VH-VL binders against Uncharacterized protein mtre-1 (mtre-1). Designs and how they scored, part 29

Target 1, 142 residues: Uncharacterized protein mtre-1 (mtre-1), of Caenorhabditis elegans (q09347)
Amino acid sequence: YHQYRELKCSTPTNSIRGGPDRAECHLVLKAEELETGRPVPTGLGCWQEDHDGEEREYCDIVCPKSHTVFISYIDQGHRACFNFITYQVEKRNDEHVLWRSGKCLNSTVNYRIGCKFDDPFETQFKSDNEIFAHLRARARRV
Below, E stands for the ipSAE of ESMFold2; O stands for the ipSAE of ESMFold2 at other seeds; V2 stands for 0.75 times the mean of E and O plus 0.25 times the DockQ between their complexes.

## First folded at step 16 (VH-VL; framework fv_guselkumab)

Design p3 (from i2 with heavy chain L99M; at its last look DockQ between E and O 0.86; V2 from the best seeds 0.00; counts 0 for: pae O 3.6 > 2)
Fold by ESMFold2 at other seeds, look of step 16:
Structure p3 (fold): chain C 142 residues (1-142), chain A 122 residues (1-122), chain B 111 residues (1-111)
Amino acid sequence: as target 1 above (142 residues)
Amino acid sequence: EVQLVQSGAEVKKPGESLKISCKGSGYSFTSHWIGWVRQMPGKGLEWMGIIYPGDSDTRYSPSFQGQVTISADKSISTAYLQWSSLKASDTAMYYCARMEWSGDYFSLFDYWGQGTLVTVSS
Amino acid sequence: QSVLTQPPSVSGAPGQRVTISCTGSSSNIGDFYDVHWYQQLPGTAPKLLIYGNSNRPSGVPDRFSGSKSGTSASLAITGLQSEDEADYYCQSYDKSLSGYVFGGGTKLTVL
């Protein structure tokens, strides 16, 4: 069973090399890889943490209990976002998050993400309403 | 307060180009998707496509892919719908609408422009 | 014709209850995707009337209500008034069409 996500991060000037402005991100929910998708409000489900002196922004990608999460494509001009260096998908308990750091925080970048499940996604969320409530609750916890 | 203000009515001939506009105010323009909706005379609403002005990511309904161009200029909080060559069958009312989240619900059009009537005839 | 089917018209007398159906499929309404309703008064732009199947935005009278069951949704209007005469559209997301979809619309006539 598959679900797909896009995480879309942009700066006011679409800077792709880092710059003065922090990118704002939003998630796009997709059941199929190439559909239009359902955009989530900008910033919802994202937060900042300090990790060993390095600032990181984490975003919940809404793939709970997924056994496999992968980034299938990254759309960026100049490279400021490097896998395992300035971004990574990380599992926290039954939840998956994508973090960004360094110049990637101030860069326009779009991620295409796939999630694989043992059970249908609908066993975890019965509607879009439940997904948005989940993301709202996540923001309050941080 | 959230407002979407569209450009005025257009009367055109077949084969002419046209670009109509939708200016958003009262909210963060770059953080919301904007949709375009066609209503032909005496007909219902048809979703044409959406754009995210933050990065100009544009997605079209299959029935409108290649028929129109949706764009945005985030420096002036304006989205556009344009044709390179109008047909008489493009005669319709065109609305822009903000796609948003209301409460815990999403994929809805919460604010609409007043509409732009496009008339194409000879 | 839209993948969301609405009756072309419905009518009712003042004070009565009317319902407007919106019939879809598992690729759109099903139990997963929410349904929204819009009112289009004559000569005006559509206005959000019901969101998330059954919720009213501020300023919408409580005589408007919505529900969803299976692959269908319904808009109910009680205490029908002459100003309710308008076109009504349901809207959802359709994963097979990879996008948003409106119902064909229903013209409500107040007799």
Scores: ipSAE 0.396, ipTM 0.822, lowest interface PAE 3.6, mean pLDDT 87
Fold by ESMFold2, look of step 16:
Structure p3 (fold): chain C 142 residues (1-142), chain A 122 residues (1-122), chain B 111 residues (1-111)
Amino acid sequence: as target 1 above (142 residues)
Amino acid sequence: EVQLVQSGAEVKKPGESLKISCKGSGYSFTSHWIGWVRQMPGKGLEWMGIIYPGDSDTRYSPSFQGQVTISADKSISTAYLQWSSLKASDTAMYYCARMEWSGDYFSLFDYWGQGTLVTVSS
Amino acid sequence: QSVLTQPPSVSGAPGQRVTISCTGSSSNIGDFYDVHWYQQLPGTAPKLLIYGNSNRPSGVPDRFSGSKSGTSASLAITGLQSEDEADYYCQSYDKSLSGYVFGGGTKLTVL
């Protein structure tokens, strides 16, 4: 069973090397790999934490209890966002998050993400408004 | 106050090009998707596509893919709909609309432009 | 033809109740996707009337109500007034069409 996500982060200048402005991110929800998707409002489901003196911004990608999460695409030629260095998909309990750090926080970057599940996704969420409420609750905890 | 102001009515001939505009104000233009909707004379609403002005990510309804170009210039808070070669069947009212949320619900169009009437006739 | 089917027209006398249906499928209303309704008064742009199946934006009278069940949605209007004469559209998302869809529209005539 599959779900697909896009995480879209943008700055005013669309710089891929960092810059003065913090990127704003939003999630796009997709049930099928090739569809328009349903954009979630900007900023929901993301928060900041300090990790050993380095600021990170975490975004919930809404793939709870997924056994396999993979990034199928990131903007080619990126100069600030590098896997395992300034971003990574990380599992926290039954949830998956994507964090960014360093110059990647101030860079435009687009991710396409796939999630695989043992059970149909509707066993976790019944509708888009349950997903939205989940993301709003995540933002409130920051 | 959120406003979407569209360019004025157009009268064109088949084969001519056209670019109409939708200027957003009173909100963060680069943080909201904007959609374009066609309404043919005496007919209903048809979703054409959406754009995210923050990075110009543009997505089209399959029935409009390749028929029009949607674009944005975020430096002047303006989205565009354009044709390279108009047909008589392009005669319609065209609306832009902002995608937003209310309560726990999203994927709705909360503010609409006033519409741009495009008439294509020989 | 839209994948969201609405009756082309409905009519009612002042004070009467009318219902406008919006029939979809498992690829839209019958899936994850909520239903929104828009009112288009003659000569004007559409305006959001109902969102999230049953919620009213501020300023919309409580005689407008919405519901969703299975693959269908319904807009009910009670206490009909001449000002309610308009076109009404339901809207959702359809995963098979990979995009947003509006119903075909319903013209409400107040007799």
Scores: ipSAE 0.697, ipTM 0.898, lowest interface PAE 1.7, mean pLDDT 91
ESMFold2 (binder alone), look of step 16: mean pLDDT 91; pTM 0.938

Design p4 (from i2 with heavy chain D55E; at its last look DockQ between E and O 0.87; V2 from the best seeds 0.00; counts 0 for: pae O 2.8 > 2)
Fold by ESMFold2, look of step 16:
Structure p4 (fold): chain C 142 residues (1-142), chain A 122 residues (1-122), chain B 111 residues (1-111)
Amino acid sequence: as target 1 above (142 residues)
Amino acid sequence: EVQLVQSGAEVKKPGESLKISCKGSGYSFTSHWIGWVRQMPGKGLEWMGIIYPGESDTRYSPSFQGQVTISADKSISTAYLQWSSLKASDTAMYYCARLEWSGDYFSLFDYWGQGTLVTVSS
Amino acid sequence: QSVLTQPPSVSGAPGQRVTISCTGSSSNIGDFYDVHWYQQLPGTAPKLLIYGNSNRPSGVPDRFSGSKSGTSASLAITGLQSEDEADYYCQSYDKSLSGYVFGGGTKLTVL
């Protein structure tokens, strides 16, 4: 069973190589790879943590208990976001998050993400209301 | 105090071009999606498409793909709906509406403009 | 020809209860996509009335309620008042059409 996500991160001036402003991200939820999708409010489900002295911003991509998560495409004009260095998809317990760090935090970048599950996605969430509540719980951890 | 203010009514002839506007205020224009909805005389609401002005990311309903252009100018917090060649069947009320619930839920149209009446006749 | 089917009209006397149905399919309401309702008073823009199937925004009286079951949703209005005379639209998301969908609309007449 597949689900698709876009994580869209942008700065006010669309800086692509580490400008003065922090990018704000929002998730777009998609059941099919080619669809309009349902945008999540900007910033919802994202938070900051310090990781060994480096600031990271984590965003929940809403793929809980997924056995496979992959980035199918990354759209950035300049390489401020490098896999395993300034961003990565990480599994935390039953959930998957994407973190960004360094110049990637201040850069416009869009991720296209696929998630594969053993069970239908509706076994995890009964409605978009439950997805929203899940993402709000993430924000409250700060 | 989120507000969406649309341009005034238009009376046009078939074949003419038209660009109507929707100015957003009271919120971060570049951080929210905005959509266009058509209402033909005496008929219901039809979703036409949405745009994310922060990146000019535009997505259309299949029924309207190729028939209109949705755009935005983020420097003046304004979204646009544009026809290159109007038809009499384009006579309708056109609404802009903000997609995304501010802080409580998402995927709904929470604030609406007052509408722009477009009349296409000879 | 909306993918979400509403009755074209509903009527009731003041004080009565009326319901407005919104029937979809497994590609929209029958999946986990929520239903939202809009009220359009004569000569005005639509206004959000019910969101997330059953939630009321501030300023909407508690005599308006919504529910969802199976492939259908319902808007209920109790204690019907003359100012409730309006058009009502349901809205959801449809994965087959890859986008947002409105019902055909229901004209509520207060007798």
Scores: ipSAE 0.585, ipTM 0.868, lowest interface PAE 2.4, mean pLDDT 88
Fold by ESMFold2 at other seeds, look of step 16:
Structure p4 (fold): chain C 142 residues (1-142), chain A 122 residues (1-122), chain B 111 residues (1-111)
Amino acid sequence: as target 1 above (142 residues)
Amino acid sequence: EVQLVQSGAEVKKPGESLKISCKGSGYSFTSHWIGWVRQMPGKGLEWMGIIYPGESDTRYSPSFQGQVTISADKSISTAYLQWSSLKASDTAMYYCARLEWSGDYFSLFDYWGQGTLVTVSS
Amino acid sequence: QSVLTQPPSVSGAPGQRVTISCTGSSSNIGDFYDVHWYQQLPGTAPKLLIYGNSNRPSGVPDRFSGSKSGTSASLAITGLQSEDEADYYCQSYDKSLSGYVFGGGTKLTVL
C-alpha cells in the first residue's frame, strides 16, 4: 500500500542558496503519486530541536508504521539542501519525520516522498480531521 | 479580512483569447493555494485546477488540462485564468477560491471571489 | 454527470425541517475524505456553510447541521426561513479522480 507526500518549503525570494529569510513549509497529502493532493496549513506538524548543537527543523510527513520511506525528488541545482548533510528522513517510534538544517532552513526546496505500508492507510486514520489533529498534537509534544 | 476580487464580465467571439484575474488581499497570497471553479449556465460547480503562487506550482483537473492556463503574478497578488482560443462552450461563470483553511481543518474552499461572467457567442 | 449525487431540488414550508443528501462512493465520501457544504444565494458566489462533515464556521446559524455516514452525507436545515432559499453544494476529494469534486447542487425552495 502506498501513500505520497510533498513537503514544500519556500522563502519570499525563493532562494536556493540560503539567505536571511526562514523558509515556511507545508505538507501535501496524496494517495497516488500523480494527483493534485490536499495541502495542509503552512507550518502544521513542524518543530525545532537541537541535535548536537545544530539547529534542525523537523516536519512530520504522516507516514506512521511505514516500513519503507523514500525521497523520490528534490529540486535540482540546490546549493543548500543536501541529503544526509542538511536534510534527511528519520524514523521515530513508528513515525517518520524529515529534518532540515543549516542553509537549507533558509532555502526554497520541494520534496516528493513515498511511503509503503503493510496495511491500508485508512486503518490508521478514519477521517481528515484525525490527520489534522495528529499534526497539531505533534507540535504540542515537544 | 480576506478578499478575492475578480475582473469584470467579458463578451467574446469564438477564437478570441481571454485572460481573467483574481486579486487576493488580507492574507499571505504566496502561502495559500488558489483554485478556479466553473459554473456553466444553470449547472453546478466544477473544479478546474489550483495554483500555489509562491512557486507557480499549477495543477489541473484532468477535464481541463490543456484547455486553459492558470498562472499568477505574486508581485501584485493576482491569479489568472486564460484561454488561447475561446469556444461557445466556455460560456460560464468563473470563480476563484482559496484552497486551504487555517484554524482546524483543510481541503476546502473557504473564501470565494465574486465571479467573472464570460459569454462567448457569434 | 457529477461524482457526488444530490437531489436537483427540495422544498419545505417556513419552520419545517428539510434535508439534502449527497451520495458518493468508496473513492470519496466512503473513504476518510470529509464533506463540506456551500450555500449559493441567488446572484452571489458560493459561501462556506459546513466543513469537516459537521462543523459550522462563525456566523452560520445552528439550524444548519451536517453529517456523514457510509458513502453519503446529509445537510439538515431546521426552522426553515425564506432567506434559506438558495442552491446548496456538497464537496469532497476523490482519490480515483485525483482531485476535488462537487455535487450537482440542490435548489431549495421555501414555500
Scores: ipSAE 0.498, ipTM 0.851, lowest interface PAE 2.8, mean pLDDT 88
ESMFold2 (binder alone), look of step 16: mean pLDDT 92; pTM 0.941

Design p5 (from i2 with light chain D31A; at its last look DockQ between E and O 0.85; V2 from the best seeds 0.00; counts 0 for: pae E 3.2 > 2)
Fold by ESMFold2 at other seeds, look of step 18:
Structure p5 (fold): chain C 142 residues (1-142), chain A 122 residues (1-122), chain B 111 residues (1-111)
Amino acid sequence: as target 1 above (142 residues)
Amino acid sequence: EVQLVQSGAEVKKPGESLKISCKGSGYSFTSHWIGWVRQMPGKGLEWMGIIYPGDSDTRYSPSFQGQVTISADKSISTAYLQWSSLKASDTAMYYCARLEWSGDYFSLFDYWGQGTLVTVSS
Amino acid sequence: QSVLTQPPSVSGAPGQRVTISCTGSSSNIGAFYDVHWYQQLPGTAPKLLIYGNSNRPSGVPDRFSGSKSGTSASLAITGLQSEDEADYYCQSYDKSLSGYVFGGGTKLTVL
């Protein structure tokens, strides 16, 4: 069983090498790779944490209990967002998040993400209302 | 106050090009998807496509892929719908609308432009 | 043709109740995607009337209500008034290549 996501992050100037402006990110939900997708409100399901003195922004990608998560595409020619260095998909318990750090926080970047499950996605969420509530819970105040 | 203001009515001949506009104000234009919707005379609403002005990511309904071009200029908070060669069958009212959420629900159009009437005839 | 099917017209007398159906499939309404409704008064742009199947935006009176069951949705209007004479559209999302989808529209006539 599969789901697809896009995480779209943009700055006013669309810089790919960092800059003065924090990128704003939103998730796009897709059940099939070819569909248009349903955009999530900007910032919903994202939060900040300190990791060993380094600021990170985490975004929930709505792939709970998935056994395989992969990034199938990231914008070519990127100068600030590097896998394992300034971004990574991370598993936290039964959930998956994507974090960004360093100059990637201030860069335009688009991710295409695939998630594979043992059970249908509908066993986790039965409506759009439940997905929204899940993402709203991630927007806890720090 | 959120507003979408569209360009004025157009009267064109078959084969002519046209670009109509939708200017957004009262919100962060680059952080919301904008859609275009056609309404042919006496007919219903048809979704044509959407664009994210933040990066110009554009997605089309299969019925309109290759038939029109959707674009945006975020420096002036304006989205566009354009034809390279109009047909008489393009005669319709065209709306822009903001794709948004309300309450705990996605995938709705909360604000609409006033519409742009395009008439194509000889 | 529209992915969501609505009756072309419905009518009712002032004060009566009317319903407008919106029939979809397993790739849209049946796949848990929400249904939204728009009112288009004559000569005007559509306006959001019902969102998330049954919720009313501020300013929409209680006599408008929505519901969803299986692959279909319904808009009910009670206490029918002459100003309710308009076109009504359902809208959802289709997980196939169709994307955002509208019903064919229903003309409400107040007798």
Scores: ipSAE 0.731, ipTM 0.890, lowest interface PAE 1.5, mean pLDDT 89
Fold by ESMFold2, look of step 16:
Structure p5 (fold): chain C 142 residues (1-142), chain A 122 residues (1-122), chain B 111 residues (1-111)
Amino acid sequence: as target 1 above (142 residues)
Amino acid sequence: EVQLVQSGAEVKKPGESLKISCKGSGYSFTSHWIGWVRQMPGKGLEWMGIIYPGDSDTRYSPSFQGQVTISADKSISTAYLQWSSLKASDTAMYYCARLEWSGDYFSLFDYWGQGTLVTVSS
Amino acid sequence: QSVLTQPPSVSGAPGQRVTISCTGSSSNIGAFYDVHWYQQLPGTAPKLLIYGNSNRPSGVPDRFSGSKSGTSASLAITGLQSEDEADYYCQSYDKSLSGYVFGGGTKLTVL
């Protein structure tokens, strides 16, 4: 069973090498890889944490209990956003998040993400209202 | 106050080009998708496509792919819908509409422009 | 043709209850996507009336209510008033069309 996501992050000037402005990110929900998708409000399901003295922004990608999560494409890979250095998909219990740090926080970057599940996604969320509530509550979990 | 203000009515001939506009104000224009919706005379609403002005990512309904061009100029907070060669069947009211303001919900159109009537007559 | 099917018209007397149906399929309403409703008064742009199946924006009276069941949704209007004369559209998302879909619209006439 598959689900797909885009995480779209943009600065006002579309800088890809860092800059003075923080990128704003939003998730796009897709049931199939080649789909228009449904954009989620900017910033929803994202939060900040310090990790070893460096700020990270984490975004929930809404792939609970998935056994495989992968980035299939990134439109900027080696300018300010480097896998395992300034971004990574990380598993927390049954949840998956994507974090960014360093100059990647201030860079325009778009991710295409695939998620594979043992059970249909509909067993986790029965409606868009449940997805929205999940994302809205994310910041309270810290 | 969120506003979407569209350009004025147009009367055109078949074969002419046209570009109509939708200017957003009262919110972060680059942080929300803008959609275009057609309403033919006496008919219902038809989704044409959406654009994310932050990076100009543009997605079309299959029914409108290749028929129109959706674009944006984020420096002046304006989205556009354009035709290279109008047909009489393009006669309709065209609305721009914002995908929901952040924090209330998603997958809906929360604010609409006043509409632009396009009349194409031979 | 509209992906979501609505009756072309509905009528009722002042004070009555009317309902407007919105029938979809397993690729839209039946696939867990929410339904939203818009009111279009004569000569005006559509206005959001109901969102997320049953929520009312500020300023929408509680005589308007929405519900969703299976592959269908319904808008109910109680205490019908002459100001309710308008066209009403449902809207959802369709995964097979990869996009947003509207119902064909329902003209409400207050007799």
Scores: ipSAE 0.748, ipTM 0.898, lowest interface PAE 1.3, mean pLDDT 89
ESMFold2 (binder alone), look of step 16: mean pLDDT 92; pTM 0.937
ESMFold2 at other seeds, look of step 16: ipSAE 0.638; ipTM 0.871
ESMFold2, look of step 18: ipSAE 0.453; ipTM 0.830
ESMFold2 (binder alone), look of step 18: mean pLDDT 92; pTM 0.944

Design p6 (from i2 with heavy chain Y105W; at its last look DockQ between E and O 0.80; V2 from the best seeds 0.00; counts 0 for: pae O 3.7 > 2)
Fold by ESMFold2 at other seeds, look of step 16:
Structure p6 (fold): chain C 142 residues (1-142), chain A 122 residues (1-122), chain B 111 residues (1-111)
Amino acid sequence: as target 1 above (142 residues)
Amino acid sequence: EVQLVQSGAEVKKPGESLKISCKGSGYSFTSHWIGWVRQMPGKGLEWMGIIYPGDSDTRYSPSFQGQVTISADKSISTAYLQWSSLKASDTAMYYCARLEWSGDWFSLFDYWGQGTLVTVSS
Amino acid sequence: QSVLTQPPSVSGAPGQRVTISCTGSSSNIGDFYDVHWYQQLPGTAPKLLIYGNSNRPSGVPDRFSGSKSGTSASLAITGLQSEDEADYYCQSYDKSLSGYVFGGGTKLTVL
């Protein structure tokens, strides 16, 4: 069982090496790898934490209880977002989040993400409203 | 107050190019997807595609891929729909609409422009 | 032709109840994708009427209601009034078409 996500983070100038403007992110929910998808309101499901003095922004990618999460794509030639250094997918309990740090916080970057589940995604969420409620619960952690 | 104001009616001949506009106001234009919807005379609504003006990410309905170009100029909060070569069958009303979650709910067209009538005749 | 099927027309007398169906498939309504409804009064742009299967925006009378079951959705209008004469469209998302889809539309005539 497979689900796909895009995490789209953009700045006014679309800089890929950092800059003065904090990127604003939104998630795009997809059931198939190549589809238009259903965009989530910008900023929903993202929050900030300090990690050993380093600011990180975490975004819920809506892959609860998935056994496998992978990033299949990130913009080519990026100068600020590096896997395991300034971004990574992290598992928290049964949730998966993507964090960004450093100059990646102020850079335009697009991720394509795959999630694999043992059960159909429909058994996790019964309606679009449940997905929205899930993401709003994350926002209340700020 | 969210508003989408479209450019005026157009009368064209087959083979001509055309670019119509949709100006958004009363909200953060660059943070919301905006779509185009066709309504042929006496017919129903057809989704054509959407664009995210923040980075110009553009996605088309399969029925319209390669038939039109959707674009945006975020500096003036305006989205565009354009044809390189109009056909008589392009005669229709064209609406822009904001794709958004309203209240608690997923992906819907919550605000619509007034429409732009395009007439193509020879 | 749309993957969401609506009757081409329905009619009712003032004060009556009418329903408008929207029949889809497992690639749209039969999955967890919500159904939204739009009212298009003669000569005007469409207007959001019902969202998320059953919710009304501010200013929409409670005599309009929506529901979803299986691969179908339904719009109900009670206390029918002459001002309700319009075209009504359902809308959802279809994963096989990779995009948004509207029903073919239903013309409501108030007799």
Scores: ipSAE 0.372, ipTM 0.825, lowest interface PAE 3.7, mean pLDDT 87
Fold by ESMFold2, look of step 16:
Structure p6 (fold): chain C 142 residues (1-142), chain A 122 residues (1-122), chain B 111 residues (1-111)
Amino acid sequence: as target 1 above (142 residues)
Amino acid sequence: EVQLVQSGAEVKKPGESLKISCKGSGYSFTSHWIGWVRQMPGKGLEWMGIIYPGDSDTRYSPSFQGQVTISADKSISTAYLQWSSLKASDTAMYYCARLEWSGDWFSLFDYWGQGTLVTVSS
Amino acid sequence: QSVLTQPPSVSGAPGQRVTISCTGSSSNIGDFYDVHWYQQLPGTAPKLLIYGNSNRPSGVPDRFSGSKSGTSASLAITGLQSEDEADYYCQSYDKSLSGYVFGGGTKLTVL
């Protein structure tokens, strides 16, 4: 059983190597790999934490209890986002989140993400409304 | 006060190019998707495509893929719909609309521009 | 022709109840995707009327209501008034067509 996600992050000037402005991110929900998708409101499901003195922004990618999560593609020009250094998909409790840090926080980048499940996704969310409520309730927005 | 203001009516001949605009104000233009919707005379609404002005990511309805170009200039908070060569069948009203949410529900068009009438005739 | 089917027209006298249907399939309205409704008054742009199947935005009178069952949705208007004369469109998302879809529209005539 599968689901697809995009996490789209952009700055006001489309900086790709970092810059003065923080990127804003939003999730795009896709049931099929090649569809337009359903954009989630900007910032919903994302929050900021300090990790050993380093700022990180975490975004819930809505792949709860999935057994396989992978980034199939990352769209950026000059790299400021490096896997395991300035971004990573991390399992936190029963959820999967993507965090970014360093110059990646201030860079335009798009992630394409795949998730595989043992059970149909519809057993966890009955509708898009439930996904929205989940992101609103679980996000730590300041 | 979210507002979408479209460019004025156009009268064109077949084969001419055209670019119509939709200027957004009262919200963060680069953080919300904008859609274009066609309404042919006496017909219903047809979704043409959406664009995310933050990075110009543009997605088209299969019915309009290759028929029009959707673009944005985020420095002036403006989205565009353009044709390289108009046909008489392009005569229609064209709306821009913000793809957004209300309450806990999303994937809806909450604010609409006033429309741009495009008339293509010899 | 839209994948969301609406009757082309409905009519009713002032004070009566009318219902406008929106029939889709498992690839759109089904169980997962929500239905939204728009009102287009003559000579004006569409306006959001009902969202999330049954919710009213601020400023929409409670005589407008929506519901969804299976692959169909319904807009009901009670206490019909002359200013309700308009075109009404349902809207959803369709995963097979990879995008947003509007119903064909329903012209409501009050007389």
Scores: ipSAE 0.622, ipTM 0.872, lowest interface PAE 2.1, mean pLDDT 89
ESMFold2 (binder alone), look of step 16: mean pLDDT 93; pTM 0.946

